# VH-VL binders against Integrator complex subunit 8-like protein: the designs that were tried, part 10

Target 1, 198 residues: Integrator complex subunit 8-like protein, of Dictyostelium discoideum (Social amoeba) (q54vk3)
Amino acid sequence: MNKIFGVKIDSQQKKRQQSNKNLTVFNNGRYLIYIGDIHFDRKFHREALRYYLLGCGLETAFYSDPVKTSVTNSKYLTFLSRRIFDCFYFLRAPMQAIVVSQFFGNLNQTCLVSFKIIQEEYYQLDTNYFQYIWELPLLEILLTTFTKQKDLKKIYLINQIISNPIINENNHPDIRKNFIKNTKHNFWKAISSNYLLQ

## First folded at step 15 (VH-VL)

Design u3 (from s2 with light chain S30T)
Fold by OpenDDE, look of step 15:
Structure u3 (fold): chain C 198 residues (1-198), chain A 120 residues (1-120), chain B 107 residues (1-107)
Amino acid sequence: as target 1 above (198 residues)
Amino acid sequence: QVQLQESGPGLVRPSQTLSLTCTVSGYSISSRYYWSWVRQPPGRGLEWIGYIYYRGSTYYNPSLKSRVTMLRDTSKNQFSLRLSSVTAADTAVYYCAREYDYYGDAFDIWGQGSLVTVSS
Amino acid sequence: DIQMTQSPSSLSASVGDRVTITCRASQSITDYLNWYQQKPGKAPKLLIYAASDLQSGVPSRFSGSGSGTDFTFTISSLQPEDIATYYCQQSWSTPYTFGQGTKVEIK
């Protein structure tokens, strides 16, 4: 990330990632994540992404209960957000990367990296993933960019999202929290379906 | 280093209002965190009271909602708890804590706690 | 409200022993479960968040597992400094709720 966007990764996130790597408890999910790392280092980003998704899924028992329609994998998305972000970036999936950037735990960082991506790749942003944006500043960046580009379709979509009262931080905070949790879950499901089944 | 410190009277009379302040150091309360209050009656478990978000929105435990008010003072980097109409049941150690939403809404930083005794 | 049932309420073990505490939620909380250590006269300390993630600075002998409704907290090798009451807490939905606590003592 630093090399690509010149943005410093949140130090707290790094520390937490390191601490988790040092955990001696090795389970199947963690093993898959490890394999993902290997692939990532080898610049096999698609494979890395798959392993990350699988690993996260196992760790959260995502696949253990077929009856469960909703499982939040927020912790793994947060911790692996950087790697997953990079995977999407290198796979030329910029909108997915932008969505993942919301997991960085630093809104400024999210906006900075996303801004660059949006400016460079606004024409190839997959609109199917717009629904997974909850950060208002990010939506504003998107809106501004699409307005500038006179992309009426994307403008419309973004405005629909922005107009959702649930996203407004001035609203009841729990409503927003729940929305975000569900959005994260849905995003996870979407990317799992799209990248694991391919 | 981020530190939280509770302050307020240790004794409150029944039917009066319990007031506590949490002073945050090393971090701005205007940052994107939830600032929570948790209490613990002597020898008992923990009860979440509520939180105030960095933007000032609040959410209270329904069990206490009618009596709880949380405020923030950004100029002093403080947030406060008011609990009205207190009874002996409100005797507890009151903790302020930082709730971090990006990591599963865990309370990652706690104050030392302040004992508040409700007694006539 | 989501009820958190923690077990056992107390346990006594020897130094070096493996200690296991369980927490059950009345409904699925996915991985939004945290574990805290509280020593006498002290505030709770976060040990595990998101069911299995170790808080920074926490010894590796502490671990958490589980998802949905059933969660486990483990001390792989109990140390004297681990004497405390441990609490699980769901952060899936408000109001946040805690388990009853498990008092851990050393024989």
Scores: ipSAE 0.599, ipTM 0.826, lowest interface PAE 1.2, mean pLDDT 87
Fold by ESMFold2, look of step 16:
Structure u3 (fold): chain C 198 residues (1-198), chain A 120 residues (1-120), chain B 107 residues (1-107)
Amino acid sequence: as target 1 above (198 residues)
Amino acid sequence: QVQLQESGPGLVRPSQTLSLTCTVSGYSISSRYYWSWVRQPPGRGLEWIGYIYYRGSTYYNPSLKSRVTMLRDTSKNQFSLRLSSVTAADTAVYYCAREYDYYGDAFDIWGQGSLVTVSS
Amino acid sequence: DIQMTQSPSSLSASVGDRVTITCRASQSITDYLNWYQQKPGKAPKLLIYAASDLQSGVPSRFSGSGSGTDFTFTISSLQPEDIATYYCQQSWSTPYTFGQGTKVEIK
């Protein structure tokens, strides 16, 4: 993925990725994530995605237990999200890939890879996933793109999100941070439902 | 490698304003994260003062907010703390710190600290 | 404000001993609990974030556990360089708050 989009990764992040090849979520789902990696390396992206989602789901009781936030509040998701991003990209789910890029742990990288997808795929982005964008720079990229293309429906939808005081940078940080935590949780729950039941 | 360095006067008179600057190298303060000030009175624990966000908004600990102002100078890659109407109770080591907000929301990088003494 | 109660306030142990420090939050903070080490005259250093995740470069003898209100920090085999004061800190709700610290010494 970094080669395709020309994304630059610092040397420490590269070393972590290298040292963590067999690192998984350490509890219930770790071997499912490992099996997902085997399928991913063989280019079986749909099966890889399903194993990744099942593994993460087992760690969180399928996202129904907010006290067990171990997957969404851990560095493991940063590493896994890059593989899940590629799975969605190759499965022709570009909006889901854009949402997942927000987990990369590098906002510049998030905006770079998502900008390229948005410019290429703007006409077919699934509006049902717009609600899961919490990074303001990414919302601004979407708005600028849809404005240039005069896509009035998508402009309206993005403006409703940007205008929401919940995500406003001047709002109380607890409100904004709780919204982000809930949105992360709801996204993984929705993706697990959509892709494990099929 | 990202580094934070505090600078400012080490001695401040009561009722005056304490001013400190954090200079950040190796990363732009406008690119991401929350940029915080934390203080530690001698022999005591740590108290979070507040942050300036990479987009420029601020939030201050309610216990101090009437006396606190934070600003940044993005061209110098610096953010600053201003604490008005100081008393002896404000004597502390002042740290600037970065909050890593992708997960854990912990202070992952700290400056070395600057002791500020409030006395006549 | 969320109060963080840390115990003990100090402890003394031999090299190789298992050391345990506890931290209790006045309300649930889920797993938004971080642990710092501070040596005399130095800035705090992050050891553990999100209750149990080890920061890069931190030795594996350090560990954390817990969720909700009760948290535990463990040094599995105390080393001479581990002499420091240890702080827990919640990052669930602003204002962020720290425990009062635990001073760890070698007998």
Scores: ipSAE 0.802, ipTM 0.893, lowest interface PAE 1.0, mean pLDDT 87

## First folded at step 16 (VH-VL)

Design v4 (from s2 with light chain S30V)
Fold by OpenDDE, look of step 17:
Structure v4 (fold): chain C 198 residues (1-198), chain A 120 residues (1-120), chain B 107 residues (1-107)
Amino acid sequence: as target 1 above (198 residues)
Amino acid sequence: QVQLQESGPGLVRPSQTLSLTCTVSGYSISSRYYWSWVRQPPGRGLEWIGYIYYRGSTYYNPSLKSRVTMLRDTSKNQFSLRLSSVTAADTAVYYCAREYDYYGDAFDIWGQGSLVTVSS
Amino acid sequence: DIQMTQSPSSLSASVGDRVTITCRASQSIVDYLNWYQQKPGKAPKLLIYAASDLQSGVPSRFSGSGSGTDFTFTISSLQPEDIATYYCQQSWSTPYTFGQGTKVEIK
């Protein structure tokens, strides 16, 4: 089964991905990630993103090829998340980038790198991705920004998310954990659908 | 390098409280992790007891919930397990472990385990 | 609770043999399935997480596959140092539960 950051992607997406001859050169996750890196370094960010997503979906074959020396660990995942973040940033998909920033493993870093994007690109923030924000400090940044801009619609949406007791860290930790787990899953499904089928 | 080490009495009398401490080195327990206890009766499988989150909130296996208490001491970088009203069925090797969300909530680091025998 | 049924309970194979262990969940756990190796007198060691991801430092002869309810753990070429009991564990929902274990021996 294809996974992204340890999250299963929709089987229908897999079928569609397999039908797309232009994206699947090798059924090797390491190789695909490596190709992603090549594209990234060449500033082909859309192509890089596709290969990163494809590579993450083929994690079962991650160690079958010696092309890439990196292993699946927190450092690697952080690195890959950063690359994916950059891809979204350069592709002018700021809200997707902000969502991915939550995978950096450092909340302060998440907030710092997203803050500028939120301030400068608030008008381009796709509200459809607000649902994938679970970090309260990030939500507060968004709320503050939208409040300053007097954007009532976005204020409302963010407040709806913030008011969800499931996101509150003072809530039952297991409930929050499950919510985040599902949110991550849904996000990667959405991203795979939007970027692998194009 | 992150290391976990269990400590506590190896013998507990029936109806008494089993108490163990896990000392974490190389990493702060105040980080966003779930610190768990798992036990294994001799010759048997593994049973998850519960976890304590970095903020101090806990969640216990429902089968043990009424008898289990987990605490953390951030000053000592330790977290502890208390199991009350023990019986022979509670004889086991007790492990503390780190649950890592980046690894699909797997237990990526384990202590060496501490045998606790419940006997009169 | 989610029940994990592991098969077989024990197996004996020769060095170099392919070893396969299966684990079935009573309900879908997506890919939140972990595999551990436990040697006698030692703590469990994580080998595979998220059904198929190899833990850092683990030999490539170990692999995992599956999703939903059915999972497979494989040792492509059994080595003497692989003598251990192996456990699957679901981390989809609490309480976390383990399979009953598979004891792997060498002939």
Scores: ipSAE 0.646, ipTM 0.846, lowest interface PAE 1.0, mean pLDDT 87
Fold by ESMFold2, look of step 17:
Structure v4 (fold): chain C 198 residues (1-198), chain A 120 residues (1-120), chain B 107 residues (1-107)
Amino acid sequence: as target 1 above (198 residues)
Amino acid sequence: QVQLQESGPGLVRPSQTLSLTCTVSGYSISSRYYWSWVRQPPGRGLEWIGYIYYRGSTYYNPSLKSRVTMLRDTSKNQFSLRLSSVTAADTAVYYCAREYDYYGDAFDIWGQGSLVTVSS
Amino acid sequence: DIQMTQSPSSLSASVGDRVTITCRASQSIVDYLNWYQQKPGKAPKLLIYAASDLQSGVPSRFSGSGSGTDFTFTISSLQPEDIATYYCQQSWSTPYTFGQGTKVEIK
């Protein structure tokens, strides 16, 4: 991951991802993630994505009890986020890739890779996924780009998100943190539905 | 890599203001995360005091919030705690800590702690 | 505020023993439960986050499980260097709160 964009996983995130790989081969969901890695290494990005979504969902019990599990509070999502990002990018789903970059565990890297995509693909960004952006620096990059391009519809949509009191940093932290938790959950549900053909 | 270090007076008189500074090295406090103070009275458990967010907003434990102020100095990469009107009950080891908020929201990095004694 | 209760308050065990500590939240915290080790005179050290995920550099003899309100922390084979007080802490809702601690000693 990141070869095209020239970014690297930081040492803490790499150690967590390495720990996940050491556990993958001994469990049904972990076995599916391992198969996803095989497909990813062979450049079969749609197949890799499907195995990552299914395997991660099984390991976190998301599909068995999605209300009582925290897929996005799982090390598997941070482990897989770079690979899932690449899957979306090569499948020509750049907005989904931008949303996934928020899971990297490194905001500077999130902004670097997403800025590059936004500059290259701004005209094709799927507005249905705008609702899944919670990082304010990323919203600022989007707003600046759409303002330069005079894309009034996208400016309006981003401003609706930025002006929402729920995401305001001065609001009670539980409100903002709960919004982020729910947004992560709803994004995972959306991509599982769209890419597992549900 | 990232290190937190508390500094400030070890002795404060009752009714005065306790002031502590946390100096962060290896990471900018304005780049990400929640930056917290946690205290521990001698021989007792841990109490979260509050945070300052990387964007500058603050939130304080309701049990203390009438007496707490937290500020930061981004040019020195420091954040500070002020606790007013102290009593002997405020004697504790004070820690600064980072909350890793991508998942788990745990305090993954702690300072070494600074004992503050409230005594005349 | 979410109250966190640990059990037991203290325990003594032999080297090689399996040690189990429990933590109960007064309301559901899903899996936002973290475990810390604190040795005398030292700062707490994060061992486990998100109920069951092992922090990097932490030995594999440490583990955690649970969700909702009931959580367990296990040392599979107690070592002499594991003498410490262990705390659970919820990160689901502010103010963040800690359990009372469990002091672990070697017989």
Scores: ipSAE 0.743, ipTM 0.861, lowest interface PAE 1.3, mean pLDDT 86

Design v5 (from s2 with light chain D53N)
Fold by ESMFold2, look of step 17:
Structure v5 (fold): chain C 198 residues (1-198), chain A 120 residues (1-120), chain B 107 residues (1-107)
Amino acid sequence: as target 1 above (198 residues)
Amino acid sequence: QVQLQESGPGLVRPSQTLSLTCTVSGYSISSRYYWSWVRQPPGRGLEWIGYIYYRGSTYYNPSLKSRVTMLRDTSKNQFSLRLSSVTAADTAVYYCAREYDYYGDAFDIWGQGSLVTVSS
Amino acid sequence: DIQMTQSPSSLSASVGDRVTITCRASQSISDYLNWYQQKPGKAPKLLIYAASNLQSGVPSRFSGSGSGTDFTFTISSLQPEDIATYYCQQSWSTPYTFGQGTKVEIK
């Protein structure tokens, strides 16, 4: 295994790359995630996001393998979620950031960062991503905010999610847990399509 | 730091009800997670008994379902196990445990365990 | 119920040896397989979650691999403090079930 990237003094972009090394980089999902971190540390948030999504896409056969997707979620996306959240925040994609906050593994932090975003950005939250919210406290924050603002369409959409019998606490845990797993997988598939494949 | 501590009587007579309480510190049991009981007969393996969910619903191992009730007291941050009609086969160390259900759904935090002996 | 078959039931090894324990599920459980260490008189301690992820504070000599039905737990260099019984546990489907355990001793 060759060391393909090093630290460059005064380099903001990794322009100096051998063509064969670039092809190898794009074929190795784990190495692409590493490149994403380099871009992130330099504040290149769109580039970081694209490398993270491409790297995780390669590791999962672009989310066509459910087992590889589950492994990638637990191994990479749990630890990348905070960086991916920052990418969406700085790219002014607040609803996507709110969804990603659910991957932090800490509900108090999820609610803290998302509450701030919701209070400041409620008017531009993309309703296409509402279907990817599974944490009830987060749904409650959204509902309270949209009720205060009298946004009837968004109130309706949130209530459809809250009233879904498949996520009901009295439903069989296997059914509820499997729905959440599928929702996580479908989210990553959707943002990869939107932000990577264009 | 989240900690779980079992308490209850160590001796129960046959046909009576076994009752145990788990006291949780450092985290509210109504904020998130699944809160479980797991038991281990002496010299034997582990058996999952059931959970109480942070929203209050319960689910019990079908092998024990007819005899198990789990409740919680959110004001004391406690959840409890009641196992009715006990026999000597119910003699075990009883653990309370938290299920971390973000990834892998493992029991990441355990109490110290409480031995309950069923004997006349 | 998903049956978890663990092998071997016991083993003895020298300090520094590589130790391998296997766990087989009666049906596919994806990567929802967890490994616990239980020392005498103590509660189980989570070592590995989701087949291959090391729990925080667990030494790197412990590792796990596998998916589907066949899983492996490895101690790369056995230490005296690793004397314990090790359990695999599936979290794919309720009721959650544990393997029979593997007792690890030092020669």
Scores: ipSAE 0.764, ipTM 0.875, lowest interface PAE 1.2, mean pLDDT 88
Fold by OpenDDE, look of step 18:
Structure v5 (fold): chain C 198 residues (1-198), chain A 120 residues (1-120), chain B 107 residues (1-107)
Amino acid sequence: as target 1 above (198 residues)
Amino acid sequence: QVQLQESGPGLVRPSQTLSLTCTVSGYSISSRYYWSWVRQPPGRGLEWIGYIYYRGSTYYNPSLKSRVTMLRDTSKNQFSLRLSSVTAADTAVYYCAREYDYYGDAFDIWGQGSLVTVSS
Amino acid sequence: DIQMTQSPSSLSASVGDRVTITCRASQSISDYLNWYQQKPGKAPKLLIYAASNLQSGVPSRFSGSGSGTDFTFTISSLQPEDIATYYCQQSWSTPYTFGQGTKVEIK
């Protein structure tokens, strides 16, 4: 039975996602994010995404961050995850959207949305982004989908990911947390590189 | 509404073990949260002690690791703190708190706190 | 461990004043910084999470900013009910650590 079944949506998690309206323009990074919002509202999703990514990148530049060379693995990105998710969705970047969906903090909803995406767009899912999936329910959905499709290569890849003990929720929570942090960081880095260079 | 409540003895003798229990209501401790203990000596700042994950795994502050044990009782929807070999330095208000993992691991819900005094 | 340095340790301001508290981390913590309000005899209350996000139910006069190592907490218009000690806390890595606190009083 898919672990997706029986998980109740935490209503508190939903409320928190809605409250992120207070992106006050405190710096140029936040200003860029604001511009992203404008573009988003105008349904210019590619531009919106770029500004979101740029904005997040600059925020690290304005403060004495010793790791200025890396894309910020910030909770701030998580707060933008919905908008970024929507950008990817509308840009028909399903695998990226699936990855970002993991950031919402509402696993049930994440799984449902991702499940739909996977089922509808399985033929265009970029395997390069499989490495950024850590939620087992998502991996299971992917596995099920590609098993049905008899795609042995993707099945193998997914199984390799699933077999990594670090992803298992039974792993030591600190190890898992660190893994997730790094994975998020790497993902944002990859996305920033890909979309800002285009 | 999710509520946390600390309970345990308010007085502990030196070298003995401090034991506290946090009772959670309105939410299952078996859900995806980190359940933490934080203490505050009188008139001082806050110190994180450690957490127990909803699956029972624990992580302790290295400064206290050798003396700290956290347990979970899912049947009672409780998690507990034991601190061994206590000294006067362990006198503090002890708080249990819920750590929200998806949005920055902030402590969004706190108990009222329980004062534990270490005295002979 | 990540050290959190909070400034000032105490301040006194008038009702309606803008109050600013700063917190500095010994290393980059991205935006994994939270701000808490603690009133006398009470548990800390989360006000701001992830550097700049207002917790649900918290008045809009409270705000946070910053990333990396330097962070700012602001009360735009100090109210009598805001008398408390405020703490920053990093949640970037364990062990989690708190600033030493800022006691806010009204003149």
Scores: ipSAE 0.284, ipTM 0.741, lowest interface PAE 2.6, mean pLDDT 85
Fold by OpenDDE, look of step 17:
Structure v5 (fold): chain C 198 residues (1-198), chain A 120 residues (1-120), chain B 107 residues (1-107)
Amino acid sequence: as target 1 above (198 residues)
Amino acid sequence: QVQLQESGPGLVRPSQTLSLTCTVSGYSISSRYYWSWVRQPPGRGLEWIGYIYYRGSTYYNPSLKSRVTMLRDTSKNQFSLRLSSVTAADTAVYYCAREYDYYGDAFDIWGQGSLVTVSS
Amino acid sequence: DIQMTQSPSSLSASVGDRVTITCRASQSISDYLNWYQQKPGKAPKLLIYAASNLQSGVPSRFSGSGSGTDFTFTISSLQPEDIATYYCQQSWSTPYTFGQGTKVEIK
């Protein structure tokens, strides 16, 4: 039983897939993403997010191997990242959105969007997702904001992350690359667990 | 459009240093990319030589590490490869390529390649 | 170093045929596998990145699948312009390594 994201795809779906040639389409990550788009356009953001995550899992094998963390900057993947970002935003999951913003491939855009979110949704920032931030400028934004708010707990958490030599761009690039890869993987795993199993 | 172009001598004598330059157009080498060199001996497969990161840090294939030096010239938007103490085994087409981390560290853009022959 | 083993080394097929190339890694590389097409006298061209993602501008007849150690590259309908040598490459860890290549010819 191929556990996609640890979710037992109901054997009944496999049986149905054997019977209807058309159900082979469900094994196509692109098709799942397409379904996600339909839900997104209908403003069903939770459903959209689920399909996007499933689709990503199939297309990138994000969930089949814990090492799979690459979100490619293709137009398609960039678009998908943006949609996922929007889903989190509309679902009032701002910290998840901030994490995803790191996948945009544009650091300036990442920082601008994240800054806005941090300012607007300060009290909804889930600290559990701080560990998935690797962009130093973004960490600095967070630190500055939390310092301004005199939130010692959050300051401490961010400082712990910033102080990690692994994320320093002056470090050996391969060490940083590997760290980021693992961080991405762990993030997607966490998100899949939280949103696909519910 | 991003383009890469290799340049340098096509002939190098044994024990000498092979030197190639990759000129990048349409994109700054100071951007967040890994700029790589790959070579291919005639009729053979591909071998990754190493990369230089946009910040100037380098990583070389351990098999070549002792002989390889990569540099960047941001003013000319170029990065270079030096391979010392060359032998006939270093005869190959040398490619510069952009390694893109958002594409799973794939080489998404290649130069046309430059043949370097090691001969007396 | 991670060794990449391609199979077959060469194949000949007819226009319209389905072509399948496999690549095996000596250890798990997750989805950090790329497929390149190299035509004679030309530089390699990226076709597939991260195991299954089609590079922009690449025809849809090309596809990739797999994760971990076993990967597959497929041409759904071989075209005359597809005559080339194809390479898999792991980008999981340095040094990056390539498969030995698969030469694809048309009968």
Scores: ipSAE 0.606, ipTM 0.827, lowest interface PAE 1.2, mean pLDDT 87
Fold by ESMFold2, look of step 18:
Structure v5 (fold): chain C 198 residues (1-198), chain A 120 residues (1-120), chain B 107 residues (1-107)
Amino acid sequence: as target 1 above (198 residues)
Amino acid sequence: QVQLQESGPGLVRPSQTLSLTCTVSGYSISSRYYWSWVRQPPGRGLEWIGYIYYRGSTYYNPSLKSRVTMLRDTSKNQFSLRLSSVTAADTAVYYCAREYDYYGDAFDIWGQGSLVTVSS
Amino acid sequence: DIQMTQSPSSLSASVGDRVTITCRASQSISDYLNWYQQKPGKAPKLLIYAASNLQSGVPSRFSGSGSGTDFTFTISSLQPEDIATYYCQQSWSTPYTFGQGTKVEIK
C-alpha cells in the first residue's frame, strides 16, 4: 500500500503490526492468512479478503460474544489493516477502504491516503459506510469535498454525523472511546456479512 | 523516535501552584494521541492526573479536578500541568506520558520524571 | 472509579524461577489491562498491553493473560535484571487506575 500511495510507514507502527502478527492464535487462523496472502500476491483480492475474514471468525466464534468479538476485531483489523485496505481499494470499494485506513495507527497517513481516494472517487463513495468514520479530520475532509462538489445529500449525511455529541472531543472520553469500540465492531460485522457471503 | 522530557521547579511552597512542562520531540502533540500526566508519591503507587487531547480538549482525574489545569503550546510542542493549592501530599515524581489509543490505550512512552517537593 | 488489586504485594524468587502476579478489577474491563515494569529510580516501562500483547522490544519471557476482571502476568524464567516493581493498570474507563504494585526481588 505504501507504493500505491507513496506514503511512508514509520518504524514503530511496523513493529507493532509485526508484533500483532506474532501473537496470532496458533491454529488454522494463521494458515488461512497465509492462503489469503497467496491469493493477494496473485491479485485475487476477493478471495484474499474472504480468507482474512474467515480467520477472524475462528477467533470470535462467529460473533457470539460481543465483548470478545470487539477485542478480537480490533486485533485483526490492526494486524491486517494494510492488507484489507488494499483488498477494498482493488475491489473498487473505496469507502470501505477509507474506514479501514482508520486502523493504520498513523492518523497523518490515514488522512493522506483517504484524502486522495476522496478526491478521486467522491462520486462512488457508499453512504451506507459513512456511519463508520470516527476520526474527525476524515469527516472534515468529506464535508469539505462534498461542499465543494455541491452534493447536498452527502453534505446532510456528514453533518448529521459531525453534529452527534457522542463524537464531540469535549465530551466525557469514555463516551467517545466506547462509541469507537462499538463502531469498529459494527463495521467488522458489516464487512463480514457483505463480503464473506458474497 | 518519540521522546518526552519534563521540566520545572523541584521545590514548591505549600499553598502555591506547582507548574511543570513536558517537551515532546519526534512527534507533534497536535497530530494524535492523549498526552497525560501521572504522579508517584515517594514509596507509593501511580496516580493518573489527566490528559490533554491532540485536538486540545482536557479531562482531569475527579480527585484532583478542582486544582488541575493543563495547557499546551503547539508551536513549542509542549504541554503543561498546573496544580494549585499544593500541600505535602502533592510531593511526588511527576511523569508525562503518551496514551496510544488505537488499541489497548496504554501509556507506551514516558518521560524520565521530575521530583517535585512541597515544603516550607 | 475502577479499583485494581494486585497480589502479592511483594515476592522473592530465585533466578530461573517462574513468577506470577495477579491483578483483579472491581468491574469488567474487557482486556483493557496493561502491565508496567518500574526499576528503582526510573520511569515505568510498558511491557504488556491489552492483557496479552507483548510491547515491541520486550523479552519473550514476559507474558500476560486474562479478560474481564481477573488477569495474570508471568515471567517464565526470572533474570537478575527483572528486579523491579510491576504495576497493572486499567485503560477501560477514566480515571485510569493502577494496582498498588508488586515488588519482585531475587532471593
Scores: ipSAE 0.664, ipTM 0.836, lowest interface PAE 1.6, mean pLDDT 86

